# Designs tried in a protein design chat: VHH binders against Abasic site processing protein HMCES (HMCES). Part 59

Target 1, 269 residues: Abasic site processing protein HMCES (HMCES), of Homo sapiens (Human) (q96fz2)
Amino acid sequence: CGRTSCHLPRDVLTRACAYQDRRGQQRLPEWRDPDKYCPSYNKSPQSNSPVLLSRLHFEKDADSSERIIAPMRWGLVPSWFKESDPSKLQFNTTNCRSDTVMEKRSFKVPLGKGRRCVVLADGFYEWQRCQGTNQRQPYFIYFPQIKTEKSGSIGAADSPENWEKVWDNWRLLTMAGIFDCWEPPEGGDVLYSYTIITVDSCKGLSDIHHRMPAILDGEEAVSKWLDFGEVSTQEALKLIHPTENITFHAVSSVVNNSRNNTPECLAPV

## First folded at step 7 (VHH)

Design t2 (from c11 with S31K Y106S; framework vhh_etentamig_d1)
Fold by OpenDDE, second read of step 8:
Structure t2 (fold): chain B 269 residues (1-269), chain A 120 residues (1-120)
Amino acid sequence: as target 1 above (269 residues)
Amino acid sequence: EVQLLESGGGLVQPGGSLRLSCAASGFTFSKYGMSWVRQAPGKGPEWVSGISYSGSNDYYADSVKGRFTISRDNSKNTLYLQMNSLRAEDTAVYYCAKTGYSLKPSFDYRGQGTLVTVSS
């Protein structure tokens, strides 16, 4: 996974992240560093995207079922990194393979500290290789959305009003991530950064791409992944597997350019 | 100051049972996961069992699974380990350990331990 969409306004995004804590209380996640949230239809590595994480990461004795929402840098910067510039990292940390997560220090260590997060997106993009050509067809991949009477699909929104309704009730894609905290050697703010765990693609997606993000489907999965106080690493890792509960549609080549940030990126062609 | 005091150890025959207790003080017990670890003579420490701060989740090493049960009473600030079907290989000093916020088989603090000897 090298491209996502996360374009919802902050307030809409927050509401979309409504949840129940372990006591059954309905809650909205509290924001950390809300100013770092940059909505975009075309999110690339090294950009900031919002993730969910347990409040316990920030507050001692907090209810670990409570959630914080925070923009973090895509591309995990390990805490042990000693260079002053994160871009000098010599290995790719955009993704973490599920099968080797425990073998790589960069991921194992923060995971062992309970630094699990849920990466939020409208969906993610993948490119299908076209047989016989160097051309790739991009697809937007996302959770199936609840069919509203008038809008069966993102493409069926015939009016701006319907479009708005679709996004107001958009089910966000929830991807399993690992984050770490890096303190710059020269001082400054702690950098929070994340990697997306990847798995082999489900059957439905296999023709498009052989790998997919580990999608946490449902509140229980999301809750368990986040709750590092109650759920061990071992148990959490059981949640990491391919899911068939996705849909996708072909999109235009507009998304190929990471600078393009328009609704056309995810619009059906 | 964090204090953990283990008790309940002793000599038991193979197939016997023991119940270990750990009295915790100096921290909000109900907010932290707890574990039992053991160290046999001449061996390194071995994680035995863990329980989440609320008690909703319990975990066991394969070596003790089905035989040991970890539990806690947060109202009494006490951790328990029920050990059934004890074996000679279970002989060790058993330590109560504060695992922090995570259920990782690591601990911030441990007690002085209680000796469990399984011998015929």
Scores: ipSAE 0.000, ipTM 0.245, lowest interface PAE 13.7, mean pLDDT 89
Fold by ESMFold2-Fast, scan of step 7:
Structure t2 (fold): chain B 269 residues (1-269), chain A 120 residues (1-120)
Amino acid sequence: as target 1 above (269 residues)
Amino acid sequence: EVQLLESGGGLVQPGGSLRLSCAASGFTFSKYGMSWVRQAPGKGPEWVSGISYSGSNDYYADSVKGRFTISRDNSKNTLYLQMNSLRAEDTAVYYCAKTGYSLKPSFDYRGQGTLVTVSS
């Protein structure tokens, strides 16, 4: 997974992340650095995306079931990175393979510190290779959405006003991530950056791409992944597996250029 | 089939102490949160305390905070409630309940209960 859509305005995104803490109380996640959140239909590595993580990462005695939402850089910069410019990292840390996560120092160390996060998106994009050509067909991949009288469907929206109605009750894609904290050697703000864990594609996506992000389907999986104060690394990794509860549709080549940031990027072809 | 068996209730004077136990079977005890719920005569059920599946996090109703301590022994599939400084208003039948991550029961199953009576 190398391209996502996360375009909801901050207030809509926050409401879409409503959750229950361990006591069963309804809550909204509290923002850190909300000004760094930039909505986009076409997010690429090195851009910031919103993630959920446990409040316990920031407050020593916090309830580990309470959630913070924060923008983080896509592309994990390990805490041990010695260069001044994180863009100079030689390794691609956009994704982390589930089968080798405990073998790679860049991922094993933050996992051992409980640095698990849930990466939020409207959905993600994948490019299907067309046999006999170098051309690829992009697809937008997302959770099945519940149809209501108000929201309509993405395929039925043929005006900007109708498109806005689709998003009011959108179920965000919740992907398992690992983050790390890097302190610039020459000083400056701590950089929070993440990687998306990947698994083998489910049967339904195998014709589009051979890998998929590790999707956390439902609040129990999300809660257990985030709660590093309660759920050990070993137990959390049992949540990492392919998901069949996913849908998709073909989109136009407009999405290919990461500079294009319009609703056309995810519109059905 | 989930089975929960409470014990340890009895008659105690105000200011006294009791320790309740709940023996669990029919499920993987270490994978579930557990709670204590009580019901006083003529009243609805009141959540008293909950403990996460590892035992690392515990929660209490304001009415019992500082007086009651919930704990668990995952090797013995047993839940405990240590009750200190008991008051007349603690008089109730106490039930243990299997919960999910959120400590709210995912189904209405609870044990037979154990009666706690606090009177002089």
Scores: ipSAE 0.206, ipTM 0.621, lowest interface PAE 4.4, mean pLDDT 88

Design t4 (from c11 with K104R Y106T; framework vhh_etentamig_d1)
Fold by ESMFold2-Fast, scan of step 7:
Structure t4 (fold): chain B 269 residues (1-269), chain A 120 residues (1-120)
Amino acid sequence: as target 1 above (269 residues)
Amino acid sequence: EVQLLESGGGLVQPGGSLRLSCAASGFTFSSYGMSWVRQAPGKGPEWVSGISYSGSNDYYADSVKGRFTISRDNSKNTLYLQMNSLRAEDTAVYYCAKTGYSLRPTFDYRGQGTLVTVSS
């Protein structure tokens, strides 16, 4: 996973993240740095994306089941990184393989500190290799949406106008992430950055790409991944596996250029 | 396959104490929140108390707060409810319930219950 869409206005995104704490109370996540959230149909590594994380990361006595939503840099900068410019990091930390996460220092250390987050997106993009040519077919991949039309996702996708209406009740994609905190050696604000955990593709996606993000399907999985005060690293890692509860459609080559940030990027072709 | 077996109920005088137990089997006990629910004669079920997977967090209905203590022993797959300063209004059948992350009960996995009668 190297390209996502997360275009909802801040208020719509916040409502889409409504959740229940451990006591059963309905809540909205509390924002950190809301002004740094930049909606886009075409988010690439090094840009900021909204993530959910436990309130206990910021307040020592907070209920670990309560959630913060914060923009974080995509591309994990380890806390031990010694250079002054994060872009100088020699490794690609956009994704973290589930099978080696406990073997790589950059990921094992923040995991040991409970630095788990849920990366939010409308969906993600993948490029299918077209046999016999150098052309790749992009696809937009997302959770099945609530069926409000006779034809479900097909009916919702039949026109650009109808696609605009689906965002009112869109179920956000919830991907398992790991974050870390980096303090610039010259001083300045702490940088929060994340990586998306990846797994082998499910059967439904195998013809598009061989890898997929670790998707947390449903509030039970999301809650357990976030709650580092209650759920150990070993127990949380049991949530990391391929999922079949996913859908997709082909999109135009407009999405190929990360500078393009319009609804056309995810519209069905 | 989920089985919950409650015990420890009985007749007790007002101001007395009882300790209820719930033996759980058929699921990974340490991975689920647990709750106690009671049903008084002629009334609907009332949530009494809940405890998180590890036992680190517990919650109580206002009517029992300060008098009841929920606890669990994950090594023995057993849930407990220590009831002190019992009142006539605590008379009910007490049920053990398996919950999810939220400690709000669903009534899908209730045991047979254990009767608690508080009277003089």
Scores: ipSAE 0.318, ipTM 0.695, lowest interface PAE 3.6, mean pLDDT 88
Fold by OpenDDE, second read of step 8:
Structure t4 (fold): chain B 269 residues (1-269), chain A 120 residues (1-120)
Amino acid sequence: as target 1 above (269 residues)
Amino acid sequence: EVQLLESGGGLVQPGGSLRLSCAASGFTFSSYGMSWVRQAPGKGPEWVSGISYSGSNDYYADSVKGRFTISRDNSKNTLYLQMNSLRAEDTAVYYCAKTGYSLRPTFDYRGQGTLVTVSS
C-alpha cells in the first residue's frame, strides 16, 4: 500500500470514528495535534495521516479502550534512529509485512510496547499491471458502503447533495498499523510515525495486486487492535489477515501524480 | 481443555480477610485478562474484579473497591483475589473467569467456584 485517500473534513472524520468504549459508552476520539491533519484524496508516504490509538499511550492510568485520533507520519521512524533527518532512513518502513513483523527490530520493538494504531483512510489505491504493457490501471479499494436508496455507489452521486450524503456516512477503511516515537537528536518535537501492516491479498483483490493492507473489519477488531492494555501482542496479531470484505473500482490516471488532490482521484471511470 | 480451579474460600467473620486463588491451565494464561465473578444465593452473577493479561490494569466493582485486590502471577498461571474488610453481603460463590475483551460480565470460561461465607 503506497497511496491512500483521506479527505474528509476533520469534524466528519471525527464523527465517522465514533465508538464505544469497553463500558459501552459512546465516545468520539479526542484529537491530538489536529492542525497536522491535511485532508487529501491522494496521500503518499511521508505525509501525515490520521490514526487511532489508545489513550493509554498518552495518559497514565487511562482507560485503554478510549481512543485518540492523531495525524502521524506515514513511514515508521524507529525510536533508535540517530540521524537528524528521518529521510535518511535506509530502509523502507511504509509497510510492514505481517509474516516478518516479529523479525524486524523496527517493528517488533514498538509492537512489543503496544504501539498499535489504526490507520484511517477513505480507501487505498493499487495499480494493476496490464498484461503486455507497461501501463498500470489504478483502482480505488474501500469498504463496501451502505447503499442508500439514492446513492448505491460513489459513481451514482450525480448531485452535490448526494455526494455529501455519501461522504457524511462513509465507512472509513481501518488498517492495522504500528507506530513509533522518535526524538530528534538535535531536539524538537517528538515525531510520531506509522507503518501499515500488509498481508497477502484476498482472492477478490488478487488480480489487481498480490498484497493488501491488513484491514481491521469491525469495531471489535479495531478495539482489540488498539487496546494494548487488555489485548496482548499475540492476540492482536490474530487479527492480521486478508479480508474479502472490500470493494473496488477503476479510477483515472489522475491519481498517478501524487500532487493531484481532487475528487477525480477516486472517481470511477 | 481450559481449566480453572478456585481455592481459598471459607467461613470468616465480618471485617475479616480471605485470599482466593485460581489455578489456570489449558491456555496461555499470560495472554488473557482474568476476572473474578461471584454469585450470591438467590442472586445473579456479579462481576467483582478484572485484571489485564500483563497485570498492568486492574478493575473493580464499586461494591468491592478499596477492599479487594486482584493480582496475578503469570509464571505460576495463578490468579488471586485478596479480600479485606469482608461484609455479610460479600457472601457468595466466587468464580475465576477467563475474560473476553470486555469489562462486561462476559467470560469464556469459569471455574467451579469457591464458597465465601461472611457471618458473625
Scores: ipSAE 0.066, ipTM 0.488, lowest interface PAE 3.0, mean pLDDT 90

Design t7 (from c11 with Y53W Y106S; framework vhh_etentamig_d1)
Fold by OpenDDE, second read of step 8:
Structure t7 (fold): chain B 269 residues (1-269), chain A 120 residues (1-120)
Amino acid sequence: as target 1 above (269 residues)
Amino acid sequence: EVQLLESGGGLVQPGGSLRLSCAASGFTFSSYGMSWVRQAPGKGPEWVSGISWSGSNDYYADSVKGRFTISRDNSKNTLYLQMNSLRAEDTAVYYCAKTGYSLKPSFDYRGQGTLVTVSS
């Protein structure tokens, strides 16, 4: 996974992240560093995207089922990194393979500390290789959305009103991530950064791409992944597997350019 | 097979203390939260206390808060409940339970229970 969409306004995003804590209390996640949130139809590695994480990471004795939402850097910077510039990291940390997560120090260590997060997105993009050509067809992949009688396919929103309705009720893609905290050697703010765990693609997606993000489907899966106080690493890792509960449609080549940030990026062609 | 075996119950006077134990087997004990639940005669099951897999978090029903202490020894696959300042209303069969994620009294497994009787 090298490209996502996360374009919802902050308030809409927050509402979309409504949840119940372990006591059954309805809650909204509290924001950390909300000013770092930059909505975009075209998110690339090294950009900031909002993730969910347990409040216990920030507050001693907090209910670990409570959630914080925070923009973090895509591309995990390990805490032990000694260079002053994260871009000098010599290995790719955009993704973490599920099968080697425990073999890689950069991922194992923060995971062992309970630094699990849920990466939020409208969906993610993948490119299908066209047989016999160097051309690649991009697809937007996302959770199936609840069909309201009026809410046609994302493509059928012929009216601005319908478009708004679709996004107001958009089910966000929830991807399993690991984050770490890096303190710059020269001082400054702690950098929070994340990697997306990847798995082999489900059958439905396999023709498009052989790998997919580990998608946490449902509130229970999301809660368990986040709640490192109550759910062990071993149990949490059981949540990491491919899911068939995904849909996709072909999009235009507009998304190929990471600078393009328009609705056309995820619009059906 | 998951097995939970409670012990330590008995007859005690009001104001007395008991310590319950639960021996767990058949699953990775250290990976799961555990709970104590109780059922008094003629009443439904009541959640009493819970503890996280690591023991870092403990939870109590209001009725026992300040009087009961839940703990665990993962090296021994054992769950404990220290009960102090016991009251007549604490009389019940106490069960050890493998806790789900929610504190709701939904348990995957529970033992046969141990009877605690508080009477003068």
Scores: ipSAE 0.145, ipTM 0.591, lowest interface PAE 2.6, mean pLDDT 90
Fold by ESMFold2-Fast, scan of step 7:
Structure t7 (fold): chain B 269 residues (1-269), chain A 120 residues (1-120)
Amino acid sequence: as target 1 above (269 residues)
Amino acid sequence: EVQLLESGGGLVQPGGSLRLSCAASGFTFSSYGMSWVRQAPGKGPEWVSGISWSGSNDYYADSVKGRFTISRDNSKNTLYLQMNSLRAEDTAVYYCAKTGYSLKPSFDYRGQGTLVTVSS
């Protein structure tokens, strides 16, 4: 996973993240650095994306089941990185393979500190290699959306009006991430950055791409992944596996250029 | 089938102590949060205390905070409620309840209850 859509306005995104804390109280996540959130239909590595993480990461004695939403840089910069410019990092940390996560220092160390997050997106994009041609077919991949009287279900044959209405009740894609905190050697703001854990593709996606993000399907899985005060690394990693509860449709080549940021990027062809 | 069996209730003087137990079966006890709920005569159910699946996080209603302690033994599939400094208003039938990650009480899997009477 190297391209996502996360275009909802901040207030709509916040409501889409409504959750229950451990006491069963309905809550909305509290924002950190909301001004760094930049909605886009076409987010690439090194841009900021919103993630959910436990309030306990920021406040001593906080309830570990309470959630913060914060924009983080896509592309994990390890806490031990010694250079002044994080763009000088000499290896790609956009994704983290589930099968080697405990073997890679960049991921094992923050994971050991409980630095688990849930990466939010409308969905993600993948490019299908077409045999006999250099052309790749992009697909937008997302959770199945519940058909309601107001929003209607999303589909390849949907009219433009249908796409405008679905966002009010859109079920956001919730991907398992690992984050780290890097302090610039010369001083300045702490950089929060993340990687998306990847797994083998499910049967339904195998014809599009051989890998997929580790998707946390449902609030129980999301809560357990986030709650590093209650769930050990070993137990949390049991949540990391392929899922079949996913859908997709083909999109136009407009999405190929990461500078394009319009609804056309995810509209069915 | 989820089964919960409460015990340890009885008659106690104000200021006294009791320890309630809940024996659980029919599910993987260590994977679920647990709560204690009480119902006083003529009143609706009141959530008393809850504990996470590991036992690392516990929560209390304001009316019992500092007096009651919830705990669990996952090796024995047993939930406990240690009740100290009991008051007449603690008189109620106490129920054990299976919960998920959220400790909000679910009455579908509550047990038979154990009666606690605090009286002189």
Scores: ipSAE 0.202, ipTM 0.612, lowest interface PAE 4.4, mean pLDDT 88

Design t8 (from c11 with T99R; framework vhh_etentamig_d1)
Fold by ESMFold2-Fast, scan of step 7:
Structure t8 (fold): chain B 269 residues (1-269), chain A 120 residues (1-120)
Amino acid sequence: as target 1 above (269 residues)
Amino acid sequence: EVQLLESGGGLVQPGGSLRLSCAASGFTFSSYGMSWVRQAPGKGPEWVSGISYSGSNDYYADSVKGRFTISRDNSKNTLYLQMNSLRAEDTAVYYCAKRGYSLKPYFDYRGQGTLVTVSS
């Protein structure tokens, strides 16, 4: 997974993340660094994306079922990294393979500290190789959406007036992530960065791409992945597997250039 | 009730041309992107071409680029597919599709289809 859309305004995104804590109390996640959130239809590695993580990571004795939402850098910078510029990291940490996560020190160490997060997106993009040419067909991949009287489909929202109806009740894609905290050697703010765990593609996506992000389907899976105070690493990893509960549609080549940031990037063709 | 009614299919020689039409009713045609999807004998559905709600942007599968042209007339609620330089491999039932979330290729509603046979 190397490209996503996460374009919702902060207030809409926050409402889309409404949840129940362990006591059954209705809650909205509390923001950390909300001004660093940059909505975009076309997010690439090294940009910031919103993630959910347990409040217990920031507050001693906090209820581990309570959630923080925070922007984090896509591309995990290990806590042990010694250089001053994170872009100089010599290996790609955009994704982390589920089958080797416990073998790679960059991922095993933060996972052992409970540094699990849920990466939020409208959906993600993949490029299908086309037979007989070197051209690739991009697809936008996302959770099936519930249709209501007031909510339209993406196709119905071709006009600006209808787009708010589509997004008011959009079910965000929830991907399993691992994050780490890096302190610059020269001093400065702690950098929070994440990687997306990947699994073998499901049958429904096998014609598009051979890998997919580990999607956490439903609030039970999301809460167990986040709650490192109650759910061990071993138990949490049982949540990491392909899912068939996804849908997709072809999009235009406009999305190919990561500098393009318009609704056309995810509009069906 | 959403209705899509395709027409224009038929038997044509290799290298020939056909123009498909789709008459849409039961929804606000000018508010939706539209697509053409085909299904060849013994194969699954294949997305062929798509066009934005305004007609400003059009998109094509690699197999038909340079040969097919999609267009629409929002005043007539009609979608078109101009097919040139037809090949035997283009033989399929062609469906007009309103986009949705139900199935691959992505479509909300599909018409009855129109058969295109390319042979000598």
Scores: ipSAE 0.000, ipTM 0.115, lowest interface PAE 19.9, mean pLDDT 84

Design t9 (from c11 with G100S; framework vhh_etentamig_d1)
Fold by ESMFold2-Fast, scan of step 7:
Structure t9 (fold): chain B 269 residues (1-269), chain A 120 residues (1-120)
Amino acid sequence: as target 1 above (269 residues)
Amino acid sequence: EVQLLESGGGLVQPGGSLRLSCAASGFTFSSYGMSWVRQAPGKGPEWVSGISYSGSNDYYADSVKGRFTISRDNSKNTLYLQMNSLRAEDTAVYYCAKTSYSLKPYFDYRGQGTLVTVSS
């Protein structure tokens, strides 16, 4: 997973993240650095994306079930990184393989500190390799959406005619992430950055791509992944597996260029 | 609203020691770098020391290196300055400030500070 869409205006995104804390109280996540959130239909590594994380990371004795939403850089910069420029990191931290996460220091150390986050997106893009050609077919991959129904009329959320109407009720994709905090050695602002954990593709996606992000399907999985105060690393990692609860449709090659940032990037073709 | 309350100042003889404290509220203390800044009588503010959000990096003005130690306790939202081998030139009102990690960060003072007087 190397390209996503996260285009919702901040207020719509915040409402889409409504949740219940462990006492059953309905809440909205509290923002940190909201001005760093940049909506886009075409998010690439090194850009900022919104993530959910436990309030306990910022406030000692906070209820670990309460959530913060914050923009973080896509591409984890380990806390121990010694150089001044994160781009000089000699390995790609856009994704973290689930099967080797405990073998890699860059990921094992922040996991040991409870630095789990949920990466938010409208959905993600993958490119299907077609044999006999250098062209690849892009697909937009996302959670199944609720059918739109009104008295006397019915619409499908995934149809082009109804696409515009579903953003207020869009079910965001929730991907398991690991984050870290890096202090520039020569001074400057602390950098919060994340990686997306990846797993083998489910049967439904196997014809498109061999890997997929670890998707946390439903509020129970999301809450357990975030709640590092109550859920150990060992227990949290049991949530990391392929899911079949996804849908997709082919999109235009417009999405191929990460500079293109229009609704055409995710519109069905 | 950022609120900072400095304490621990007083009269001390040259060569003596003092420990300053700053109680912080109104922001997530553990997410920000902090600094100590002093203002001597008739002079402008002088940056003294800075510490990163985690405490992993600390910085000092040349005038205080080897004598002062900055530290923080994120569980108590408190910043400290241990001052040893004090000199008459260290006489000043000391302020704590929410800062970045750079040697000349933007400072945000909210209180009166704490007066340190070094004299015989």
Scores: ipSAE 0.000, ipTM 0.091, lowest interface PAE 22.5, mean pLDDT 83

